# VHH binders against Proteasome assembly chaperone 1 (psmG1), part 14

Target 1, 272 residues: Proteasome assembly chaperone 1 (psmG1), of Dictyostelium discoideum (Social amoeba) (q54wb6)
Amino acid sequence: MFGFEIQPVRSRNWEIEEEEDQEVVSVEIPKPSISFVNDNYKLEFNNNNDTPFNIIVSTNGSPSIFVKGCFESNQFDEIADISYSDIKPLKTTNTNTVLNNKCTVYRHKIEKSMIFITVQYDLPSERCFGFTELVLNTFKNVSQVLVLDKILNTHYLSQNYTHPIPPFTRAIFNSLFKNDYSLTPLESSNIIENLSASFLTICQVKYIPACSILNLYESHLNIESVQSFTPIVKSIYPQLFNNSSLKQEDITSQFKLMINALNKRNDKGMYM

## First folded at step 4 (VHH)

Design g02 (from a04 with R31S A59Y T98R S100I L101K R102S W103G G104Y E105P F106L; framework vhh_7n9e_1)
Fold by ESMFold2-Fast, scan of step 4:
Structure g02 (fold): chain B 272 residues (1-272), chain A 119 residues (1-119)
Amino acid sequence: as target 1 above (272 residues)
Amino acid sequence: DVQLVESGGGLVQAGGSLRLSCAASGFTFSSYAMYWGRQAPGKGREWVSGINSGGGSTYYASSVKGRFTISRDNAKNTLYLQMNNLKPEDTALYYCARYIKSGYPLDYWGQGTQVTVSS
């Protein structure tokens, strides 16, 4: 056992680690680019803005469904797309779909300082810091960043293995963010990655308050995961909900439609 | 009592090389992802490079990719940044920090080591 298990496992691990290190050294990470919908927006956001921006970044899945279901239908101006040459959008004429494989930047029509970035492609971990740098170089005067993200229950660690039944939320934030919203901090045994990690890290370096809200979920996407963001975002940015023309029933219906569309895509992938 | 101590900075000519070190103490170094950042004179802070807890995954800012290499020695509790083909725009105070863990926001970083690239 000793020789058999150690020697084959060691040789395999050494080859994989060496191959990964060489791959990282030899391969350039693709760079993101931002394209404004028109030159008027490009000029506006290239000038120094005296009013700081609040940025809400939503990752794919429940975070993007939440943002699009609550706001997209009549409250957003589309201002830009963030793209990579090797990530191809899905062709669609329906702007309410969550199956577009795109990253779209919106500004709220009434609350002009509110910027929303919906990341609906799977962004590899090695690209997250470049993405974050592009965002913060584009929107130079930023008062706060809120990341809406998710974490699979099997990746969540609790000291006493006692936690609520998923879905539920946890928050992680840098030293500059003030928790005036009774957010439950993510337990100390957990390490964050991807866009939550890159925004919290770079914002701390730039002295920008930042918070990530993590929806803990099981493998099946449900409406409770999406709705978990509602009270938190209402608490942090109540102004976003004051002039909503959408009824709660209509918002719930949008969530259900988007969840069904995403689950149908996942079902096709499972049966390949 | 978390301590991060950077060293290895200095004055170097354009095209030259420097190796920075960060000695970590007061926490389980091998359990944390680490990064290097820099602050140039008259400019804001910039993230430079990151490395996962095991050392197998590395990440770089576009401005340094292909020239800088981040590495770590978990047995020595030390983080490194190998800087090659240095440019005048690399002139900055370089500091190391640990990545975020839940319950502990980013509040532990070193005092930095000065890198000056002439001409």
Scores: ipSAE 0.006, ipTM 0.466, lowest interface PAE 9.3, mean pLDDT 77

Design g04 (framework vhh_7n9e_1)
Fold by ESMFold2-Fast, scan of step 4:
Structure g04 (fold): chain B 272 residues (1-272), chain A 120 residues (1-120)
Amino acid sequence: as target 1 above (272 residues)
Amino acid sequence: DVQLVESGGGLVQAGGSLRLSCAASGFTFSSYGMYWGRQAPGKGREWVSGISYSGSNTYYASSVKGRFTISRDNAKNTLYLQMNNLKPEDTALYYCAKEWRSYSGAFDYWGQGTQVTVSS
C-alpha cells in the first residue's frame, strides 16, 4: 500500500527510554538547520512580523524546474539554505542549479511577501515533519502555503476508469484553503505522502491555509509536466508574472535546458 | 461520516499524568496518519504530536518531547496521547486530527476537543 513509511522503517531503530528530568534517549533522525546568507536577513526574519508571508515549497524534479525556470535568474534574492549534515550538495561546474542537491530559500525581489523554498534533495519520509516545523518556526507570520509536488501516474488512484492522459494536475488542500481557482481536487481514495502530507497536516493544526498541487506524470520528465504548473500558479499568484521582462518563449527555453541537463545526468548513471 | 471523539481530559496537578483517547469512525483509520494539536487560552493552535498510519513513526513538538507519548490501536480505531510530568503551560483544549482530507475536502478537525487543565 501507499504510505509515508519506508521499509525498513526508520523509527524501528528507536529505543526510547525516559529518565526523570531528561530528554528521551533514542537514535534520533537527523534534524535540519537553516543558515541565512547574511546577518541582515537573520535579524529581519527573527524580529519582523509586519507582513504575512506566502510560502511556495517546490519538491525535486518538475516542481523545482518550474520555479527556477520562471523566476531564479533575476527575480530572486537568495536568503537562506536548509541543510542536513548527512545530505551533501552536488559539485557542479555550471549555472544549472537544478542539479545542486540543495534546499534554497528565496524571497521574490518585487513581491517581498513571497518566499520560495526549492527542495532539491530527496527527503526521507521520517524527516518531512521536522523540515516543515523548521520552516513554519522560521517564518512565523504565514498567510498561506502552496506546495508544488509530483506523483507518478502508476501510484495514482482514480475514482472511475477514466482520467486525462498524463501529465495532468490535481490539488489537495486543508479545510482553511478556499478553492477560488477552479483547481481539480485529488480523488478521495488517494493518500498523500512526504512534504505534501507534512505541510497540509501541520498547517491545518496551526490555522494556516495550505494547498498541494500534484503533477501526475509518466515515467519520464518532460516539458509538459513542468508547464502543467504555469496556469495554476498564475491563477493563485498572478502578481508573480507581472512586471517581468522575461518572455514566455525564454521561460520555455529555460525549462528545456534544465530538463536536458537532468536527462544527461541520468544517462551517465547519476541520480538527482 | 467522519467523526473523531476526544476524551480523557480533566484537572491535574503539576507533575501529574493524563491519558487522552480519540475514537475514530467513518474512514479507514489504518490508512491515515493521526495528530494531536492543542490551543491554550489566548494563544494560537500548536502542533503537539504525530503518528504514522502503521504506528512505526512518531513525532513530537520540542515542548513535549520526553514527556508525552503518542500511540494508536488500528484494530480499535483509537488514537492515544499519554501525558506525563504535566506543566501549567500544557493547559489547553486538545484536538485529534487526521492527516487526510474529508471525502469532499481537506484535513479537518472532526472532534470538539478535550480540556486539560494543569494547576500549579
Scores: ipSAE 0.000, ipTM 0.278, lowest interface PAE 13.1, mean pLDDT 76

Design g05 (framework vhh_7n9e_1)
Fold by ESMFold2-Fast, scan of step 4:
Structure g05 (fold): chain B 272 residues (1-272), chain A 120 residues (1-120)
Amino acid sequence: as target 1 above (272 residues)
Amino acid sequence: DVQLVESGGGLVQAGGSLRLSCAASGFTFSSYAMYWGRQAPGKGREWVSGISSSGGSTYYASSVKGRFTISRDNAKNTLYLQMNNLKPEDTALYYCAAQWYRGSSLFDYWGQGTQVTVSS
């Protein structure tokens, strides 16, 4: 007797009234898709890979400018895009990709286990878990996830009535992540959602060490916000900086170029 | 005083369903990520599901995905686990846990658990 469920398990919908002959009516959340630049990468990442990956995820704004300014032009292989049907790429004539409204996946040219995911669209909170599942289903053997994110200073809650002057950083991490880097933990009065929350939560269930670095910022993007990531990422992944052919002055120039481009776009949108 | 109290466990036949509840008190429930974990006798602990502090975002271990549904009611300070198409290998002590991701400990708070036994 009973009973294989051939169809998806039905919820006991105590919160939602449903007629017997009706399907559950829920708002369908758009799902992400990954597209590899070529079939060689698709085959490589679908094959059994015994080498664990370190994943750095950077959200839009200062985190993506940091990653692209430090690495994109000379140290990255572009391997994939993560897209949604309802999020449209922007046409840009800029030499950098900071204005493209895309999510690009890169692999470091030398440190082949290092995967970078630059999320340059604003991802709604309800999509963050689906996005994170796609990433961790694509790169199945993951040793650690580092999320570079930001939080608006007006949303930050200090425990001690002292308010540090932005920009500054805070870390939030699961217990599997060892803080051997003297990171200042985010005060427990703060609530984290979005990509930082989804990566920390899913990595916790999957037994993957995960850390989110939050740049606390005021409303305007500045060079100090971008540079706040440098000592932290260098401490966690010093190998990314040991053999860089790019001088620090050149990196700073890339940061300034990208900041100016993003600020000019934001200013024009505000005054239309 | 902080307390997490699980209920809803019991004996059920393979293919059956159970709904677990976890009643939380003594802390700001809405500020914590919540989890369901389980441990069978003589086996290691495993985490089966997690839910974000706001209650909209959920994750499931591959062993339970499509069969279990986690949910929360922040107004009632209660966490739920709807378990469908139960299998004998789901037999375990089920406990809820609360976590803020800032410390060396895996979880800030956890319950004593409720026993789920699935007979073939």
Scores: ipSAE 0.000, ipTM 0.389, lowest interface PAE 11.5, mean pLDDT 78

Design g06 (from a04, 13 letters changed; framework vhh_7n9e_1)
Fold by ESMFold2-Fast, scan of step 4:
Structure g06 (fold): chain B 272 residues (1-272), chain A 119 residues (1-119)
Amino acid sequence: as target 1 above (272 residues)
Amino acid sequence: DVQLVESGGGLVQAGGSLRLSCAASGFTFSSYAMYWGRQAPGKGREWVSGISGSGGSTYYASSVKGRFTISRDNAKNTLYLQMNNLKPEDTALYYCAAPIWSGQYFDYWGQGTQVTVSS
């Protein structure tokens, strides 16, 4: 109509769109893959081997620096890499292999039953199961697994509120591992996660002796953290050190080089 | 304190079904893979099944594949094992395990739950 009229308008029926805050989403976790450097190694490790393997797994930081500094220059054959499609290798110089964000599998040139796996990427807890299964399915006849790992001192729980000044080491091992090496056991209140826990658990159910050596550390990587592994690994595998072509001075120099490379990468001074 | 409490076992006839539950506490359940193992009298522990933290990947021993289904409810911090077409050889103590070690040795948490399948 013509004019100014006030009409009472009834409320329109409005739909209120609400999104559910909680959805159950199942997503596929990326699986690791192993790539041998040549077909000869691929064939060798697919055949049934009567000689059991000893596997040393080293996580990033001081464990991998220890392994690479002691053995990489002259005592390792690189046999394979373990990769994930979503973990990208870093551009590094050959001098800075500890910065490459890769997982490399080595065999010792003299002690051919010794397999070393250096994990230079941060592996999320959800992936540790698949990683461990891949390793133990690849090397089917395993006599023992030794994991070299680390734990931040602020996460460590002391039973008597008194402990050594970091760095120091603790050991945790499954029921099949015999502590003939006077290793100091990790105090029972501590919870171990990630790669060490995965290897200890799966090795326990597969009846493989396994031990994890934990370097307790503070924020900055130092040579004492790396050297903390030396007496322990010498005690467990003395044969690895009997015919070393490298003198201790050369090994120490390698440790310092690798430590400096990692510390320069960590702008905030955080240990890897 | 890390705890895993198994339940749902019992006596069942061959061809029957049971659903086992494992209530988890003391850790961030959704961040960890979880496992079911079993131990028959006089035998060692056997790997039965595993599930990734998100539930997106599952694994089964050949002896149970196609009969057992592992699942988890991360909102309830609970792991499940649905067991169908049970056989007398499935008779065992069933326990759940996390790849989280507390203390010095791998112990399953609590008593486990007994499954007995009669012929």
Scores: ipSAE 0.155, ipTM 0.547, lowest interface PAE 4.1, mean pLDDT 78

Design g08 (framework vhh_7n9e_1)
Fold by ESMFold2-Fast, scan of step 4:
Structure g08 (fold): chain B 272 residues (1-272), chain A 120 residues (1-120)
Amino acid sequence: as target 1 above (272 residues)
Amino acid sequence: DVQLVESGGGLVQAGGSLRLSCAASGFTFSSYAMYWGRQAPGKGREWVSGISSSGGYTAYASSVKGRFTISRDNAKNTLYLQMNNLKPEDTALYYCATGLWRSGYPYDYWGQGTQVTVSS
């Protein structure tokens, strides 16, 4: 990936004094690990792929509901899980559960260059860089990254006196991404952080075009927030929607089911 | 109100060394990854190095790996770039950047830069 190499800040193998100092001064950040569903996938994704991958990363909440409700119905192969030793998955017996405290990697069954990563845990800011590096080191030939994310309306700053009524979307992208899709850029008064910022920055370093689509929302999850991603993803990746067997009413029903499941967890204090 | 102020650039002969500093304010420095980028005359900006929020790991462009070392002091809100074995092709304005992103070019917070000129 174009000459980017990770190097430890301190080599404790060479200097015992530095190792002791490091243990006193700082705490080691947990690293993510990827586990493939089977050895066939591990071998396939360890080989150099001549066809570049397009990666769609979705954070928890409306982005995850959008991806799982819109595409999971017979369109995805589950290929891997990304985990941390200190983040425990939530137990689930329901196939429609969208908040499982897991990160799952899918490949589209027909558009095999399309990789989807649903991040359903809240990742602390200090771990976002390591997570992003793992993803981009795993999928070695990447043409573009699209992050589906959200921002709370109370953190949004408009440039004009006409404040838009949530939900609505904004886009932010690195210098390599071409906005051929008439996306509304995030107003310059706003700052983004965490996973979206990490992907934008590291993709810039690795010469990969990247764009984050931010759904601006109030605390209440509604179907309009989820549906706000549809025209944007359809514009960027129309090939994902060439399947005429996908009925809008079925997709809408899945969105409602998943929103209701997440709201019930919030009511019982099981969502953070 | 994020502000980044770079310093430490100058004129140096090939094979020489410089240490750049970036003073950060207006955000919780210890919570965000930090980056160095550069722009040579007539070229676009390119990324040079990055460091995690804790300093626990670093990354380098292949053109500078083994010659440059990135580090940070979270108590002082300061980012550093130690540049050794400088080459004429390292001549550029060097910019400090944060993992925070705003609309604009290159779509993040950048300082005004510090000029490094390496004589041939």
Scores: ipSAE 0.053, ipTM 0.430, lowest interface PAE 4.9, mean pLDDT 77

Design g09 (framework vhh_7n9e_1)
Fold by ESMFold2-Fast, scan of step 4:
Structure g09 (fold): chain B 272 residues (1-272), chain A 118 residues (1-118)
Amino acid sequence: as target 1 above (272 residues)
Amino acid sequence: DVQLVESGGGLVQAGGSLRLSCAASGFTFSDYAMYWGRQAPGKGREWVSGISSSGGRTAYASSVKGRFTISRDNAKNTLYLQMNNLKPEDTALYYCATSIYRTGFDYWGQGTQVTVSS
């Protein structure tokens, strides 16, 4: 299942217009592509088979706000973008915003084996395996994958959970991951989807330990949801916080800015 | 309680055809993408084909493109793989998978064996 990326098939479905005689528009599942910021990174990662990488993947919403607010401005080198031909970036004027509809790959400036992938677009389930294959083919020697994700309140199944919803996380991991961090496992009745599912599945067969941390979310983001990732990530990768120059007040301000921008977008979507 | 049960494998001569089925239960089948993979003796697992939740989009490995067709029947909770012009190199254990994950789910279970003679 995991040695070969799915090749799309050009077949007629809803996207081909009969009146456009002899023309074909690809109705294949779109493939992701990776574009490096410069040729030095492209050469380094294409030929670097000996360095084991730890990969942190953050999905849209609170996971990406957490990563960008904690690390981006001071501790990351931007190395690549992962894009799809049919997903267009959104126009933004603010450097600290999460409203870009892009996927950016960062490397930690000090901990060079730490790779961060912030996925700020919504990725349909049929694309998640191709995305995961691209990542694992790009970073060939991987020691562990951590996915920062979320689970919608209405999808979360637990008899002991009542309203109002407290900010909390659950962990789900493949059989290779060792829970040395006292993470609360996701209750077995729950099903996860999308990037968390594809990374857990593909990593298991490639013999890579993988864990997904799921933050419970509602329609509007709050600061507590974003901050719930902090103790978890500090427990798993304490080295990421050893050289931080940012004060907690500055990190909190970045979170609030990004939350406000994303909530404003969601409010406008309700009207339109 | 998520279960995927493959069937339809067997022995076939080169140039022949087989249709594999995967019966799904324990989840809302029509909401999720589905996949076929295979594992040949002494080789790693490889993806063969994928299909979107609606059936409107498909993808194939280059090794099977033009010979295999993936389809689904959401009313019957069943995934299919029509295999034509089979080659000895198609000999493998075939298994289906879904785009979901849960604790204890084993997507590389028993599968269905396809053996193609020369």
Scores: ipSAE 0.298, ipTM 0.624, lowest interface PAE 2.7, mean pLDDT 78

Design g10 (framework vhh_7n9e_1)
Fold by ESMFold2-Fast, scan of step 4:
Parts: C-alpha cells; structure tokens; sequence
Structure g10 (fold): chain B 272 residues (1-272), chain A 118 residues (1-118)
C-alpha cells in the first residue's frame, strides 16, 4: 500500500510563467536505520507475528522520563536502536539513560506483545514520516499505537479562552481508536506536530488505531508533568502495572534523578 | 479556525489530466508539510503525495509516481496536485491535510471528487 521514496526536489508552481531551470539543490532527507541487539531478534521480527503488537512511543522529555523511570531496568529487554547518521549519541558514558541522545526499542519481558520506543533525540518534522514508516514496517502486525508526547502551554488553545492550570493531559486519536478510558479529548482548535502527527496520520491510513497523550506543561520540566502519564497509561494498559516489582517511592526517586540530570544538562548548555 | 478547501475535481477520460487545488487558512501554511490523500468508494484512505513546508522535498505513493506532481504556493496559501495520465483506478474523493499536524477527524477538508471514465 505504501511504497514511496522521499527525494529532495524543488516543487514546481504551474502558475509560474517561465520554467525554473536552475540547479536543483539535492539535499536528501536523512533516513533512519534500525539495529537489533542480536541476530536472533532480527530474525524474529522479520517474520510476521501472529500475536499483534501494542507499541508505546515516548518522545523526548517528560514522556521519556516516565517510561524509563516507571518500567526500565528489570522489566524490559532491549531489542534495538533506531539511529540517524547525523544524530550523535553522547560520547560521555553516563549512568543516566536520559542523557544518551538515542532512540531505544524495548520489549516487555512478561507482556511480550508490548513494544516501547523511547525517542531521546529531537526529530525535525520532515523526518517524522520516515521514522514512523520504519517502525510500522519493522513490526509487521500492530493492533494499536500509543504516543506519549508533550505540548507547551503557550501553544494550547482552550474552548472559550478558559485554560486549565498546567500540567494536565489531553488525548488526540484517529477515527479507529475507541476512547473507552474516559480520556479528555484535545480541543478541536489545537494542532499537534511531529511524531504524534505522523503516527496518527500514517496509522489512520494503515488501519491501525492510534492515540497520542499530550502532557501540557510550562517551560520547565517538573515531576507533576511526568506523573501525569501514570493514571492514563494504567487505564489503557493495566497489565503493565500488575507485574511491576518497583515500589512507588522508588519510581518517584527515579523520576527526580532523571529530571535533575536533564535540568543540569540544560543549564550546562547555556555555558557552551 | 483552520480550514482546508479542496477544488478542481471532475469527470475526465482515461489518459486525461486534472489539477487539484487546496486553499488553506487559519495557520502558518509555510511552516507545515502538506499531503494529498484519496478514498475510493468501499476502500480505505490512502496516501497520494506529500510536500515539505518549503517545497524542497516531495514524496509519492508508488501508484502515482511519475504521473502526479505535488506543488505549493506559500504566498497564496495553496497546495496543488497536477494529475496526468489518469487511470480508472484513480477515481476517488481527494482531500488535503498536513503531515506536520493532526486533528482528531477523518480529514481536514470536504474533498473534491475525481472520476476517471473509460
């Protein structure tokens, strides 16, 4: 159904009286690549899986911290990395996974149909389509995609100009997704971008239900933003929480450590 | 509010040509990638073509590659689809939307019907 290539070509406007015969600037949009941790995973995921996958995609910031703090370590198998040739992982090997500038793919150890993709780099809008295609071509049978994302409060438009106090969440979903979870829909005047938009759009065309959960936040990262995902993910995938050995106090401590590390990195960037 | 208004469809014979237009308003058009999609009766929606905000990058579904050309005029907030060598299987409702943003609905515009006979 989908087999197209992106080639940087200057589009023509048919209303232009004279043809543009200037040299075309051939800037190819960088393509993502997936690298499996071992050949056994590569072989497994090249075959169609009879049991459909549920994919959770978490974007940079609070969504990444939520997934890494809530589930990482003893509940996941790391199966792959998704990389771009021009996006460099951090050279310094830090113990904090939030500082790595990588995209890692995990499978839940007990709930084998659950795939987590934690995107810790910022992706320009023109690359989000290719990223999404790679993911959906890699995992051949997908029952649902859930994107955990964020939107800056200053970009949020409320009905009748009344604004809830951040942080809070909104959901936006394609026509195939059934809201059986009492999610508050994003007000219709709002527009979402990047990975949330590409997953919702492409999943709609591929007949895959998809939903994006948007954390609305002020300009600084805080623990309330990270914790805003907990009740929503628990309502959609309660099975993920039944198998957790982590105490809530330990999860909260991990969130705080990751938030502090990310804020320290952001502060350091101001000196560079 | 954001509005997308498609036009330019019609009845045409196989081998013919049509040019579709999509007039955009309510957002900064040049900042967003746009696409054309289509839906034939009894079938699901399918991608046709996409274009970056600057117009520097384009993409096409394999079924239309070499026959269709997507373009945009950012000064006029208008997206175009030039369709050449039309085939009966191109018969569908054509609609425009953005690759860069999403709203929870089937599509942003009302669509424009293209019917190819022969």
Amino acid sequence: as target 1 above (272 residues)
Amino acid sequence: DVQLVESGGGLVQAGGSLRLSCAASGFTFSSYSMYWGRQAPGKGREWVSGISGSGGSTAYASSVKGRFTISRDNAKNTLYLQMNNLKPEDTALYYCATLGWYRSSDYWGQGTQVTVSS
Scores: ipSAE 0.016, ipTM 0.401, lowest interface PAE 5.5, mean pLDDT 77

Design h01 (framework vhh_8h63_2)
Fold by ESMFold2-Fast, scan of step 4:
Structure h01 (fold): chain B 272 residues (1-272), chain A 118 residues (1-118)
Amino acid sequence: as target 1 above (272 residues)
Amino acid sequence: ELQLVESGGGLVQAGGSLTVSCAASGFTFSSYWMGWSRQAPGKERELVAGIYSGGSTYYADTVKGRFTISRDNAKNTLYLQMNSLKPEDTAMYYCARYIKSGYPLDYWGQGTQVTVSG
């Protein structure tokens, strides 16, 4: 018997040897635009504000349900939309704002230095820097950015080959952010992408503290995924939860409504 | 040890061209988003160009159409080709590695000075 030495299966990309010259086609990355709901807000935010802003960015799914369920009904002033010419809003009822494929900017009615940006569209990685630059150029004197995001459990890499049962949260933050909140850091083998990576990186360059909270989830949305943000956001911004008009029963009802709407839409999409 | 070492800076006349380079070591270069930022004395640091792991690029409006970012993954090297240089491009230019997981470490190098006379 000959040739019985066990060798790793060697995949060789012979195409690399044939690629001598590859012309890079210049691709224009679409730029976002911001549209204020009225000229008073446009004038206000064009001027440097001496009061620093805290910005909370929430991505599609459980992050946006958390923000909208807690605050949208009576704590927010809608101030702007961030749009792309090639991303079309969906026509939805007022009760289904999580399905609108829009990015809406809100200011908290009482804590006026708090800006919330709910991103309901899926933003490709190559657009995230342009999006982030627009936000930070629009809202001057930013004191901190908090990104509420998610990561699919199958994409998560644990250092010990096992991990907790979802949902659970991990945090990743730039060198300027102080973890005074007992946040569990994301394990070092993971690499983040998209809006979390963009905000953390650009904020570091601009000397702005930034933190991303990643909800690790399985494919179906549940209330526990949404509620996983509550203790963390409450520890970082307790002032957002000390309002007498913020009733826990109402918040829970909004979470359930939005979860059911999103799950029902996703189920219909599977066979229609 | 993670290292980013910039080179290629210097004095150039307005309208001229210059290429700065960044040699990376101590990490899997091809897996990271890389970029160039700049800072003039007394000014905020500005991100001027970024290149994603897949090769797609981003440019600040101040440099769009004049600067070109590129990477050579085989040599672990990042480049910034600067054309039609203006006096306002005068700054220290920093190579940067973008966010990693866990305890995130944003690394940038010691910088290379670009001075445009005009």
Scores: ipSAE 0.249, ipTM 0.639, lowest interface PAE 4.8, mean pLDDT 79

Design h02 (framework vhh_8h63_2)
Fold by ESMFold2-Fast, scan of step 4:
Structure h02 (fold): chain B 272 residues (1-272), chain A 119 residues (1-119)
Amino acid sequence: as target 1 above (272 residues)
Amino acid sequence: ELQLVESGGGLVQAGGSLTVSCAASGFTFSSYAMGWSRQAPGKERELVAGIYSGGSTYYADTVKGRFTISRDNAKNTLYLQMNSLKPEDTAMYYCAAQWYRGSSLFDYWGQGTQVTVSG
């Protein structure tokens, strides 16, 4: 206003901000790669345009414990690994696969159209676009994507005057997904990020129905958080629970084993 | 209401350059990751490039080294600078936001902007 070379744009050093933004923008994000466990799977999925796939993506924590506890021991064929050059796997036993810092792609042994992707590493928000693109470019004919994810209760914004006691679930889905399952929609004040956001956005562009199920949880993982996915996944994909030797007692035991392993890691990090 | 409007497409000779732009409104642009996708006739849509709120970028292998994505948060505008264009880059180019708000997807894909590379 006074002609002392003070202008909001210039005084905020807009040109330097643009140069700094340009320098940051020039940093390339590491790209994911998919490695099939054998050439037979690589050939099958490169040429299989006829089979419509249902893809279930599970993020780290309760979503992956749910998927692995229900199916990993006797219902899954491991078909591929999705890796980044800067993310190193951890040495683990078969019983500690939830701690392996890997992303593993499974196909259900009976329901061969069902693809499961368990993401056991912490994937930064900026990598989610490339990850989602790789998945959808690999599995060409996709009928639906279901993302199993989580949101910390302290980050949840309720529009209702009553606050439900965690754990509970919310759903967010694109316009192509039909809610025939009585899913409770996520309240409009909330914003989703990471894999849920990238799958919902890219699936909308590609005209693929997509839904994310968000488990609301407290900081400590309990069996109720994992079990919150059970009725929802059974409603959407009842066939996964029909023709199996899966006993509820065995599933519950696997959940407890995996929860204990994850909680021990978290406790060790706090004390060490 | 969220709105994305693409512009800047056109006809260009192989080896040429073109910049497409996306004007965003109805949301806090600086807080959202943005991207460019393209669709050629008879093909599925391909994510070409992404840029995140912190400025980090992602590029598809098909365009890496040739295309540059950038954003101007003051102008709420997303850019894709396309260099060394090839006939296989011919497509409708769409601007995309990565984020959702609440239980509603309020992304408006514009009509896109057509890029045609001859030669």
Scores: ipSAE 0.013, ipTM 0.443, lowest interface PAE 6.8, mean pLDDT 78

